# Ledger of designs, part 1: VH-VL binders against q54z64

No score or structure here was measured in a lab: all are predicted.

Target 1, 212 residues: q54z64
Amino acid sequence: QFISIQKYDFSGNCKNSSDSASSFEASSESAAICMQNDLLSGIVTNEGVCLIFNEVPTTFIISTKGDYIVRSIYDINDNNCQGGIIENKAIEIDECFVECADDYHGSTYLFSTETSLNYPSNTFMEISYNGECDGQWKTSFNYLQYYIVNKCNVAHEIETHTFSVGCNSTSSWVSEYAGEVCTVEPTVTTSYPIVDNCGDLDNSNFIDYCNI
Structure headers, positions and changes below count from the first letter of each chain, unless a header shows other numbers; Kabat numbers aren't used for antibody chains.
F, E and O stand for the ipSAE by ESMFold2-Fast, ESMFold2 and OpenDDE, each averaged over both directions (binder to target, target to binder). V2 = 0.75 x the mean of E and O + 0.25 x the DockQ between their complexes.
Where letters were taken out, [cut] stands.

## First folded at step 1 (VH-VL; framework fv_libivirumab)

Design l1
Fold by ESMFold2-Fast, scan of step 1:
Structure l1 (fold): chain C 212 residues (1-212), chain A 120 residues (1-120), chain B 112 residues (1-112)
Amino acid sequence: as target 1 above (212 residues)
Amino acid sequence: QVQLVESGGGVVRPGRSLRLSCAASGFTFSSYGINWVRQAPGKGLEWVAIISYDGSNKYYRDSVKGRFTISRDDSKNTLYLQMNSLRTEDTAVYYCARGPKWYYYGMDVWGLGTTVTVSS
Amino acid sequence: DIVMTQSPLSLSVTPGEPASISCRSSQSLLHSNGYNYLDWYLQKPGHSPQLLIYLGSNRASGVPDRFSGSGSGTEYTLKISRVEAEDVGVYYCMQALQTPYTFGQGTKLEIK
């Protein structure tokens, strides 16, 4: 069983939201509401894995408790989540959740559990293994992050910047755009090679996978 | 234009206090962690402290723990460093530097610095 | 604390020639998320530091493509493919894997 965090495109209005993020009770909707919009990216993890969360400068562990998925937050520089927990955030399983940056910009998330993985085509994946990278990542991985290639992602600020992810057989890249939509010409593009060999990471190895 | 502007430096005797300010403009201040970094005359850079975007996490170098306090007032787009029990080795130019956002990307915006001199 | 050591402490380069600066950490800067938490900064004479490279190899906004960062774990390199007069200054590496963040001693780049 895996914990899945899916980020969907949401051009909704956050004007009535709480300060830092909407509470799950105030903003939760059925999963179907999220799924009406484009899937942009996601994280899939086993329970108890230490992760870095791209939407906020935090390091966290995800676990399940009753009808909730609980994100336990640590200092961003705690590289193994062995320090003190700073905060616990609880989100109802299979509810659509909105996190707002300002009145008009936010992100839409669906937190769920799953027993099998079926990723859409046109994804770039970064996959962590507990042992050797043997090509059968779906059953032996530690956690993974994926992006739908060529989809515009919001960077969560008032003068919203956006980004898109691309990949091919030899490289991946992130293109950053000034403004609320991804223009045809990015302001910055950062590229790096596809990593297809396991790294030396103290019982963890990483590879990239371009599913194009 | 994105910028940070430090103020509040000066000349003080050992044991006294100063409060430094860092005023932010041109970006959403509440979305960023901010660092204080100092540089003694003719010496290298030395990291001092960081405050997280939401103010919940504060970290300091050991030599200033218990003496310096970092804080922020997002309604004023301003960062503070309260410096108590100042020592001669605290003499430096103090920079504020915009830290991580929702993803780590280094300290990409720096102020011009404010000078603190601790002497008799 | 993580100790950062730079070499050389000073170098002189003819304009148009390449330059290379090394940075070593006392422990690995590779996080379990797969990123190396090593940044490079340049401080031009009389100026504030400016970010050149973050997370080992990513160029900061506005930084010319002649600058590149490489390395992993405990060994990192900043390379300038074609040094220009405006590149003079002190270069610093910094680890951001854990607090306190720590800088190297700095490398002074001079033009011949």
Scores: ipSAE 0.000, ipTM 0.466, lowest interface PAE 14.5, mean pLDDT 78

Design l10
Fold by ESMFold2-Fast, scan of step 1:
Structure l10 (fold): chain C 212 residues (1-212), chain A 123 residues (1-123), chain B 112 residues (1-112)
Amino acid sequence: as target 1 above (212 residues)
Amino acid sequence: QVQLVESGGGVVRPGRSLRLSCAASGFTFSSYGINWVRQAPGKGLEWVAIISYDGSNKYYRDSVKGRFTISRDDSKNTLYLQMNSLRTEDTAVYYCAREYRGSYWKYYYMDVWGLGTTVTVSS
Amino acid sequence: DIVMTQSPLSLSVTPGEPASISCRSSQSLLHSNGYNYLDWYLQKPGHSPQLLIYLGSNRASGVPDRFSGSGSGTEYTLKISRVEAEDVGVYYCMQALQTPYTFGQGTKLEIK
């Protein structure tokens, strides 16, 4: 069983939203809709894997408990999730919900469980292994994170910024914009080589995959 | 326009308490993590603590754990550092510094710093 | 904790000549995302620290082209191609790979 976290674009008005919850908290907005053509990014993980999420400076484990997916948060220096749990956050399985950062900007989330994997196309993927990395990421990975390429993402953590992700067989890049839409010229574009072989890391190995 | 202004410093005896404030203006305070960094007279910079943008994560230098508490009040655009059981080695200028994260890839650096507030712990 | 060591501790230069400062970390600052989590800060006399270089080699907004950062893993260098009087101050490297964030001991740049 795999746990899937999907983030969707939300073009609605958040002004009437009562959402004061922290990120990935169970929503009171039961009328939210998660449409596949609005998918922006996602995470797929095995249950119980210790994760360091690029967007949040925390270490956590995701597990299932009844009708909920629970994120257990650990100290960022606890890269093995062996210490005490700082906080537990719960999200109802298969419930589409909206999280609003301000009156006009939000994202729609869906947390689900999967018995088999069907990866979305047109994605840049970062795949994590624990121990040996043999390139067989579809059968031996800890978690993966993906971004739909060339889609505009809202980064509410930094005022009102947006970004898009792109890749090809040799490179990936993130273009950042200091505005509400990705139609203005990017402020910064940062490029990385595609890492298609496991690195020299002591504790974990990562590879990149451009799925386009 | 983007500013951080520290206040609350002073002269106290060992064992006493002080509460520092850092007032933010010119940016969306609730979107940023904020650091406290200190500098003893004639010495180098020393990181003290950080609070995440949503207040859910707080990290401290080992020497201040259990004595210092970082907190924030987003309705007032203000960061706090409650300093209890002060020691002479806590004597320093205390800066608050905004932690920039410009993309979904994890990278952190302190792009905006306050002017500092002086804490002197002496007998 | 990650220990950051700078050399030299002080550097005296004539205006217009180059300067170079080294920073060494006790463990690699290379993250799996490909970034080196090493930043450089300048503190001018009587002033707050200011960001110069982030993630090893990226120049911060407003920082002159004469400043450059290089290195990867455990060895980093900050270079000033032609020192000007306004560059006087103490330079610090800092790792942001993990908490606690740690600074080097600082390098004081003086004019001869």
Scores: ipSAE 0.006, ipTM 0.442, lowest interface PAE 10.5, mean pLDDT 78

Design l11
Fold by ESMFold2-Fast, scan of step 1:
Structure l11 (fold): chain C 212 residues (1-212), chain A 125 residues (1-125), chain B 112 residues (1-112)
Amino acid sequence: as target 1 above (212 residues)
Amino acid sequence: QVQLVESGGGVVRPGRSLRLSCAASGFTFSSYGINWVRQAPGKGLEWVAIISYDGSNKYYRDSVKGRFTISRDDSKNTLYLQMNSLRTEDTAVYYCARGTKYQLLYRGYYGMDVWGLGTTVTVSS
Amino acid sequence: DIVMTQSPLSLSVTPGEPASISCRSSQSLLHSNGYNYLDWYLQKPGHSPQLLIYLGSNRASGVPDRFSGSGSGTEYTLKISRVEAEDVGVYYCMQALQTPYTFGQGTKLEIK
């Protein structure tokens, strides 16, 4: 089984929250909303994989325990999860909830388990392998991350407040914007070629996929 | 322009304390993890500590763990290194160095692209 | 800790000649995200260190195109295609895969 983590746009205000994007606090808002039209990004992983969130510089391993998904958090620079566990956070499976970066900015998350996967459309995906890239990446990947293309994401506590991801068959790009909404002209755009080559059998590898 | 300026160095006896400061200007300080790196006279570079951009994660070289504390005050655009129980082997020029801004398609802290001029710490009796 | 070893420890080159510096890590610096977490720094005499290359092969802003980085896993190379007088100094590799970050011992580049 796979673990799915989905991040949704949050349109409410956070109350009594941390001003840190690396450590989120639960919102005091009573109802969280996880609407598919508000989906911004997600991660799909197997249990026990060391993960790094792009928008929040935290390193963690996810496992399941009963009706809970447990996120074990490691030092930000522990890219292999070989050090000591700093914190264990348990969340209920299939419960939509809000985590706040500060008093004004937060995101809505949904953690779930899946026995089979339907990959979302209109996404840029990075698919990671522990070893050789599999031709059937849906069954043999280590984890994958995706972003809904051309949607405005709130990055919290970074130099630009918002960003969007785009891709085509040959390139992906991240456009960063100053302020709380994506402007017509980004302040920084960083482009990368689409990676479709695998490394060798003993190395961790990844490939990119523009799923338009 | 983009700058880091260290201060607080000096000459102290073993067992004493010093607090180093690193003042940032010309960039959004709160978006960056910042490192302390030191260099003993005539020796190579030695990484000392890092603090994440939000201050939630701190890591240290083994020889300074329990003695040094890294912290930041984003309202003042300033990084600190509190150095307690100083030893003669802590004698060095101390640099603060900006890690590369957290980026979506690259992970972790890497690429120290802005460095201060350093502040000299001498531990001797 | 990851140990970084540089070779040679010193180089003397005539201006216009190429130079190559090797860096070896005690374990692979290739992350599961596909990036090599190795940086190169230059410290000119009497100056602070400056970033030359990050993530194995990416040239830092303002760094001349005569500098290039290559390698993967445990073996990395910094190459200067045409050494100029201003390139004199000590070159360091550094791994940023895992804390504590560790530098190589340095390679001193001198002009003949």
Scores: ipSAE 0.000, ipTM 0.475, lowest interface PAE 10.9, mean pLDDT 78

Design l12
Fold by ESMFold2-Fast, scan of step 1:
Structure l12 (fold): chain C 212 residues (1-212), chain A 122 residues (1-122), chain B 112 residues (1-112)
Amino acid sequence: as target 1 above (212 residues)
Amino acid sequence: QVQLVESGGGVVRPGRSLRLSCAASGFTFSSYGINWVRQAPGKGLEWVAIISYDGSNKYYRDSVKGRFTISRDDSKNTLYLQMNSLRTEDTAVYYCARAGWELLRYYGMDVWGLGTTVTVSS
Amino acid sequence: DIVMTQSPLSLSVTPGEPASISCRSSQSLLHSNGYNYLDWYLQKPGHSPQLLIYLGSNRASGVPDRFSGSGSGTEYTLKISRVEAEDVGVYYCMQALQTPYTFGQGTKLEIK
C-alpha cells in the first residue's frame, strides 16, 4: 500500500486566531478545496518506510490506522527510525485541509492511500530508492516526489519568493521569481541534467523522470 | 573524548531545505563558539558561519546570508545549520569546528567533526 | 572581504628536507591588541582539517615542533623544518581578524 500526499494551491486568507505567532487559521470565508487544476506537487511513499524529507527537519515513518494516516516522528539524528518516537501526528484519510504559515499564505493538502502506484502526468519526478538502486523504480522505489510543471509554487522559508519547475527528456530547470507571483521573466533559471541512472550523482540512490 | 559529530546531509534539489546537526561531547559545549566550514568536491575550505558561546552573535558568509541560519541548543549539546533555498554551489562536505576565544575575538579551530555531505542537484 | 593568497600552490619535498609556505592578506591582520589573526590548517587526504598554528605563531596542542609559523601584518610563513611522509596533504591559511573569515586557496605538499 502506498500513501499519497498532495499539495494544492490556496487562494484564501490565513489569519492569526490567537496570541501565538505560530497559530494561524484560514479565515471563515475560505474553504479547503482540493481541485485537480490547483495541484502543485506531491509525494508518494511506501507505508512503514523511514523517511528523511528535504523540506522538514525531521525523520518519520508513515503508517495507517483506521481512517487515519499516522506520522511517527523521530529525532532528526535518527536515520533508521530505531530510537524512541517523539510524536505521533494523525491526519484523516481523504480529508482536504488547509495549513497556514502566516497571515497571507497557506497550502491545501490531501492525504490518501492507494493499492497501486498512482501519480499525475505533466510532472517532474524525483524517485528515491532505499538500499539498492536497480532501475525498476515502479516496483522498488522508497518514495517519489513530483512537481506539476509550469505551476507557480510559494517558498515561504526563504522570504516571499515563488518558483516553477520544468523539464524535458534531457534536462530539468527551476525558475525563481521575486515576489508572490510567478512572471514570464524569472530572476533566475537554473538547469540540470536528468539523472536517469542510479549512481550518476556520486553514488546517489535516486533518479529523475520527466513525465511529460 | 572531545568530539564533534555532524549529521543531516543528503541529496536535495535546488530550492529545497536541509537542517544539519553537530553533536558535541567531551567538553563544556556552552563555553565555545562553533563554526560551520564547507568544502566542495575537489575544492578548498570555505567558511560558512559562526555562533558565539552564548548564542547572542551570529555571522555568515555573504552568499548564505538570509538563506542559512545557525543556532544552538546547549541543553542537548547540539549546533544546527538550517539551510534554505539551497543552490548547486552549496554542494559540499559540511564540518562543524570549535573556536577559541580571547579579547572579544574567535580564533583557532582545534576540534573538527568528520563532516556530513550535502549534494544539491537534479 | 579580506583576500588570502598562498604560494606556492603545490610543492614536492624529499623526506627530511625543509618546506616553506607563504600566505599574503589583502590587509593587515595585526590587531591593536598585538595579535596577528592568522591560523594554519592541514588537511590530510581523506581526513578533516586539523589546526597547526593559531594567532600567527602559536603551535596547537599535539603539533610537532618541526612546524612553526611566523610573520606579521600582511605576510605570513609556515615552515616545516624536516618533512615527514605524514605531512602530506593540503595546507591552508585563514584570517580570523574579521567576518567573513577567509581561507587561502591551499598549498598541496607531496613527497618526491
Scores: ipSAE 0.000, ipTM 0.398, lowest interface PAE 20.6, mean pLDDT 79

Design l13
Fold by ESMFold2-Fast, scan of step 1:
Structure l13 (fold): chain C 212 residues (1-212), chain A 122 residues (1-122), chain B 112 residues (1-112)
Amino acid sequence: as target 1 above (212 residues)
Amino acid sequence: QVQLVESGGGVVRPGRSLRLSCAASGFTFSSYGINWVRQAPGKGLEWVAIISYDGSNKYYRDSVKGRFTISRDDSKNTLYLQMNSLRTEDTAVYYCAKVRGYTYGSRYMDVWGLGTTVTVSS
Amino acid sequence: DIVMTQSPLSLSVTPGEPASISCRSSQSLLHSNGYNYLDWYLQKPGHSPQLLIYLGSNRASGVPDRFSGSGSGTEYTLKISRVEAEDVGVYYCMQALQTPYTFGQGTKLEIK
């Protein structure tokens, strides 16, 4: 069983019809509400894996408990997620979750479980795995993260700065923009080689995959 | 072009204070965590501190805890290191260094500044 | 704190010959998520440090393919297949598994 977390484009649904301010309240809606917007990125993980996400100074375990997917948050210095849990956040399986920073900024997520490994096309993927370096990451991966290529992402929930991810067979890149849209010239583009060297059992179990 | 430029170094006596600045340009400053790393004359690299992209978490080397404070002002694209109760062993070139960001395990430092020199002498 | 130990601390190489630098950590840097939190940096004389290898074996952008990183757990190796004159400088390994992040002592590479 796999846990899938999909991040969809935010459409400003935090501004209510009564003109009251958003309260940073999370809401859970049917999956169909998320699917009206563009898919931007996602994570697929095995249950119980200790994860480190971006520059966030915490570690996470994602697991299932009844009808919920639970994110257990640990201190960043707890490199194995064996210490005390700082916080548990639970989200209903197959519900659209909207987290608002203000009236116009937020994040939209769909949490689901799958019996088979599924990931979208036109993606740059980063894959962490255990086991033999024989190209069989699909049966041995710990987790993978993907970005839909050439989709505009908000760098932070309350920022007006955005980014897009691209890749080809030899390189991946991140283009950053100073505005709310990715239609102006990027202020910077940073490129990295595609890491597809397996090594042996003693080498890094990290690879990139440009799924174009 | 992505760049970081440190300033604020100088010569001070033990027990005094200095505030270092790191000015960022060519990238979205508010999206990245940034480190301070120092190097004493003729010695190796020594990690000093990190601040997360949102400023919510800060970590320090034990020998500077309670004396140094890392902070950021995203409206000015500037990172700071407030250095109090300076000791002779704090004498070093101080670098700011950006984490990669947007990828798992992105704690590695992909862009470094030119460094600013701090000399603590009696 | 995690202690990083490099060997050798200095080496002199004739151009075109291979070079190898070892880095040992006082505890495993292999996270349960599968990543090895070990990076390699090069500081050329008079320059700022630059990233060479990240997460054990991944070559940074612009780094020549003669550089490679390997290892897992507590033992890591940086290899240069054929040393060039521009490779002179001090090489550092660094762990970023937990704070405080720690560097090795550095290995000075010189041309004979």
Scores: ipSAE 0.006, ipTM 0.551, lowest interface PAE 9.8, mean pLDDT 79

Design l14
Fold by ESMFold2-Fast, scan of step 1:
Structure l14 (fold): chain C 212 residues (1-212), chain A 128 residues (1-128), chain B 112 residues (1-112)
Amino acid sequence: as target 1 above (212 residues)
Amino acid sequence: QVQLVESGGGVVRPGRSLRLSCAASGFTFSSYGINWVRQAPGKGLEWVAIISYDGSNKYYRDSVKGRFTISRDDSKNTLYLQMNSLRTEDTAVYYCARGTRYVTYGSGKYTYYGMDVWGLGTTVTVSS
Amino acid sequence: DIVMTQSPLSLSVTPGEPASISCRSSQSLLHSNGYNYLDWYLQKPGHSPQLLIYLGSNRASGVPDRFSGSGSGTEYTLKISRVEAEDVGVYYCMQALQTPYTFGQGTKLEIK
């Protein structure tokens, strides 16, 4: 069983909401909408894996309990989740919600479970696989992270920045913009080679996949 | 006290092997990526290898890939560098250095920045 | 590989005067998270390297405020507002954006 965390383009209303840090907690009473065409990024993981999700300041392990997904939260500098658990937070499975940073900025999330894996289309993925790299990373992965290609993402750590991710069979790239929207020329574009086979580059357990 | 202490250096002939150790104390070793950095006599700093906090990622400079193996034993708070097929150009002081943080953003790559704790170094001399 | 180029390679400064060291990267070190993955290190004669600045502009613990880092993308600068005798050594910039991590050639700072 896999746990899926999906981040959608902000579709809620944060006006008159109490401020909160990025922590995957609902902080708005406005109705949230998680539609496939608004999907920006996500994580798919097995239970018990220590995760650092982009744009959240904590590390956590995820497990399931009844109708809930429970994340056990660790210090941001505890990258292997072996320190002390700071807090346990429960999120209702298949419940779309908005987390607000302020009155005008927020993120929309959906936590779900999957018994079979279908990789999202039009994505750049980074895949962590278990133990030996044997060419079967798609069925033996530990967890994976993905971005929907060519969609505008808000870099919440820096309010003035947005970015988009692109890829092809040989390269991935991130284009960064100085404004709230990705409509001007990018300030910088950084490119990386695709590592799409076991042992091709470095002694790494991470594989890149451009799923276009 | 937060410390890293290297050991295992020595004088060896070309083609031989040597294993370096780096003992960590005063911090949660398993939460950090650790680097090996070397410096040839009278020359600048040269990055050699890194191992991620969980041991799942290991990266090397090209000139040592296939000859050197970085590993860790978290139960002993110790980092290792197994150096095989040593060459005269491997002669250097070898430092271990703690990577401060581990981040994944945008393109999903992991990196460690800010080597804030360094050992005193151990000297490796490869000569005939 | 990302190539790091420092200038000058050597400088001699009268105590109390400012010093400035430049570092250029062959590609941008600005990540999508908004940080510049450029660190500065100092190696005093006979000592291990020590961290001065991380992520472009952040001073490491215990580093005096006379040290500052600035820059973004491919151009970075380390400034010392008033050089003291204890600042003698070799200064290195290093990119930590991607492996292999790479150092500049080093800049030797001496007191006149």
Scores: ipSAE 0.006, ipTM 0.462, lowest interface PAE 11.4, mean pLDDT 79

Design l2
Fold by ESMFold2-Fast, scan of step 1:
Structure l2 (fold): chain C 212 residues (1-212), chain A 124 residues (1-124), chain B 112 residues (1-112)
Amino acid sequence: as target 1 above (212 residues)
Amino acid sequence: QVQLVESGGGVVRPGRSLRLSCAASGFTFSSYGINWVRQAPGKGLEWVAIISYDGSNKYYRDSVKGRFTISRDDSKNTLYLQMNSLRTEDTAVYYCARGRWYSSGKYYYGMDVWGLGTTVTVSS
Amino acid sequence: DIVMTQSPLSLSVTPGEPASISCRSSQSLLHSNGYNYLDWYLQKPGHSPQLLIYLGSNRASGVPDRFSGSGSGTEYTLKISRVEAEDVGVYYCMQALQTPYTFGQGTKLEIK
């Protein structure tokens, strides 16, 4: 089974939210409330895979336990998720979680499990795979992360800067903007080549896929 | 224009405190982990500390643990380094450096944007 | 802590000639995710450090193609195919596999 984490934009209003509210607090609402907003990005992973995210010097294993998806957080010094656990964070399956950045902006998260691989179109994807890369990454991947291309993304903690992701058959790029909208000229655009050939780099277990 | 600008350096006696600031502009500050790196006069680079993008994880060089505190105020796009109980061996130019940037899920282990540095001199 | 050792500590080259700098780590920098957590930085005289190479072999944005990084595990090399006057400075390798991040001693590149 696969674990799916989807980040949705929040078009509502957080005016009534407490300043002391914890991030990733469960809403009282079902998965359907998340799906009323635009999907921005997501992760699909197999259980028990060691992965890195959120630009921290830590590694994570994601697994299921009862009605929860559990992130077990390890220091990057912990032999690739084999050492001491720093923290376990549990998120209830199929519940919509809201995180408010301020009175007017926020994001929603949906954590779910799936028996089949599902990912949206118009995405840039980075795919990690197990062992042999035989060209059939859909049956052998460890985890994948995707961004909906050309969607404006805002920071959780501040709303004064935004970014968007794009790709084509040969490259991917991230455009960063100084404002709260992606309609002004980007301040910087960083480009990367598409790595779509497994094994062309020594000991590489990743590929990129522009799903346009 | 993507920039980091350090400030707050100066000359202090041993045992005193300084707070360094690093002002960020031209990028989504809250999406990046930020490092402090120092360089003593005529010496090499020495990593000091990192703070994660969300402020939940902080790591330090052993020689500064318990004396230095890294923090961030994303509402002001500013990184801080509170330096207490300063020692002569803390004398250095202090740089802030953007690190661990990612695009489309790639985890980036590099420091691609650096400030000009601010000088800290600890002398008797 | 992971110890980073560079060689040579200094080299002088004629413009247009190649240069090569080695970096050795006290333990493997190859993560289970397949990436080598080794960066290369250049500090030009009077300037802040700048990123040249990240994750072993990836050129940073704006870095000329005459710079290349290679290696895996504990042995890494930075190569400059044709040294130019603007390349003078001190080159550092750095591991980011484990905190504390650690730099090599630096290699000073001078023009003859």
Scores: ipSAE 0.000, ipTM 0.446, lowest interface PAE 15.8, mean pLDDT 77

Design l3
Fold by ESMFold2-Fast, scan of step 1:
Structure l3 (fold): chain C 212 residues (1-212), chain A 123 residues (1-123), chain B 112 residues (1-112)
Amino acid sequence: as target 1 above (212 residues)
Amino acid sequence: QVQLVESGGGVVRPGRSLRLSCAASGFTFSSYGINWVRQAPGKGLEWVAIISYDGSNKYYRDSVKGRFTISRDDSKNTLYLQMNSLRTEDTAVYYCARDKRWLQFGYYGMDVWGLGTTVTVSS
Amino acid sequence: DIVMTQSPLSLSVTPGEPASISCRSSQSLLHSNGYNYLDWYLQKPGHSPQLLIYLGSNRASGVPDRFSGSGSGTEYTLKISRVEAEDVGVYYCMQALQTPYTFGQGTKLEIK
């Protein structure tokens, strides 16, 4: 069983919804729409893996309880989730919701469970291991993060920044933009070689996969 | 324009503390790991510390472990180096430098550097 | 800690001639993933360091194609095919295979 976290483009104003809510809490109880054409990025993880969200300075473990996915939240400096639990937060499975980072910027999320490994096409994927890498990531990964290529993503920063991701068989790249849209020339484009062998860089086991 | 700007350097006596800042602009700060690298007058480059993009991994050279603390505040696009129990051998220009690798603790070179801030520890 | 040793410590080159700088590591920088975790930096007088080469042989953005990196394991070379006046400065290799990341002692390049 896998847990899928999908992040969708949000076209709206967070001012009224976010004023009293923290990041990674449901910011609106109104039904939202998670359209596949608006999918920007996602995470697929095994249950019980320690994960990090940067918009709120916390780490968390994700698990399932009935119709809910539960995030057990730890301090962000607790990178192995072995300290005290700060809070447990529940999200309804298969319910689309809006999360606001500040008064003006937000994202739409969908948390779901899958019995088989699913990830979308036209993605750049970063696949992580939290131990020995056996070379066969589809059966041995801890979690993977993907970005839909050539889609405009809102940065994690409070100030407005956007980026888009691209890749091919030998390289990946990120183009960054100073504004809220990716239709102007990027301020910088940074390229990386594809790391297709298991990496181990001081507690960071990873590989890249261009799924084009 | 992609930039890193250091500040907070100065002249202090041994045993005192100093906090350096590194302000980022023109890129998605929260997506990158950032290094502190120093250079003593007339000497070579010396790596000091790194913090991962998510703040969960922090590594230091042995001579500063327990005295220096690297941290970041992504809401302010700012990196910090808290330097306690300063010694004369900590005298250097301190640079912050961005890991080229995006969104992972991993290393692909330091592709963006600030202009440096000078720390002088003397009696 | 991994020790990085550069040779020569200084060299003088006539403009238009090639230059080569060597870097040796006290242990292999070739990771099991197939990459060599060695970078090259240039520090021009009065300037911040700038990245030239990363992962052994990849040229950084904006770096002229006359710069190239080669080598594997414990032996690495930075080559400048045709030295220009703007290339004067101190060149450093750095290993990033494991923390603490360590620099070589530097090689000063001067024009004859």
Scores: ipSAE 0.013, ipTM 0.554, lowest interface PAE 8.2, mean pLDDT 80

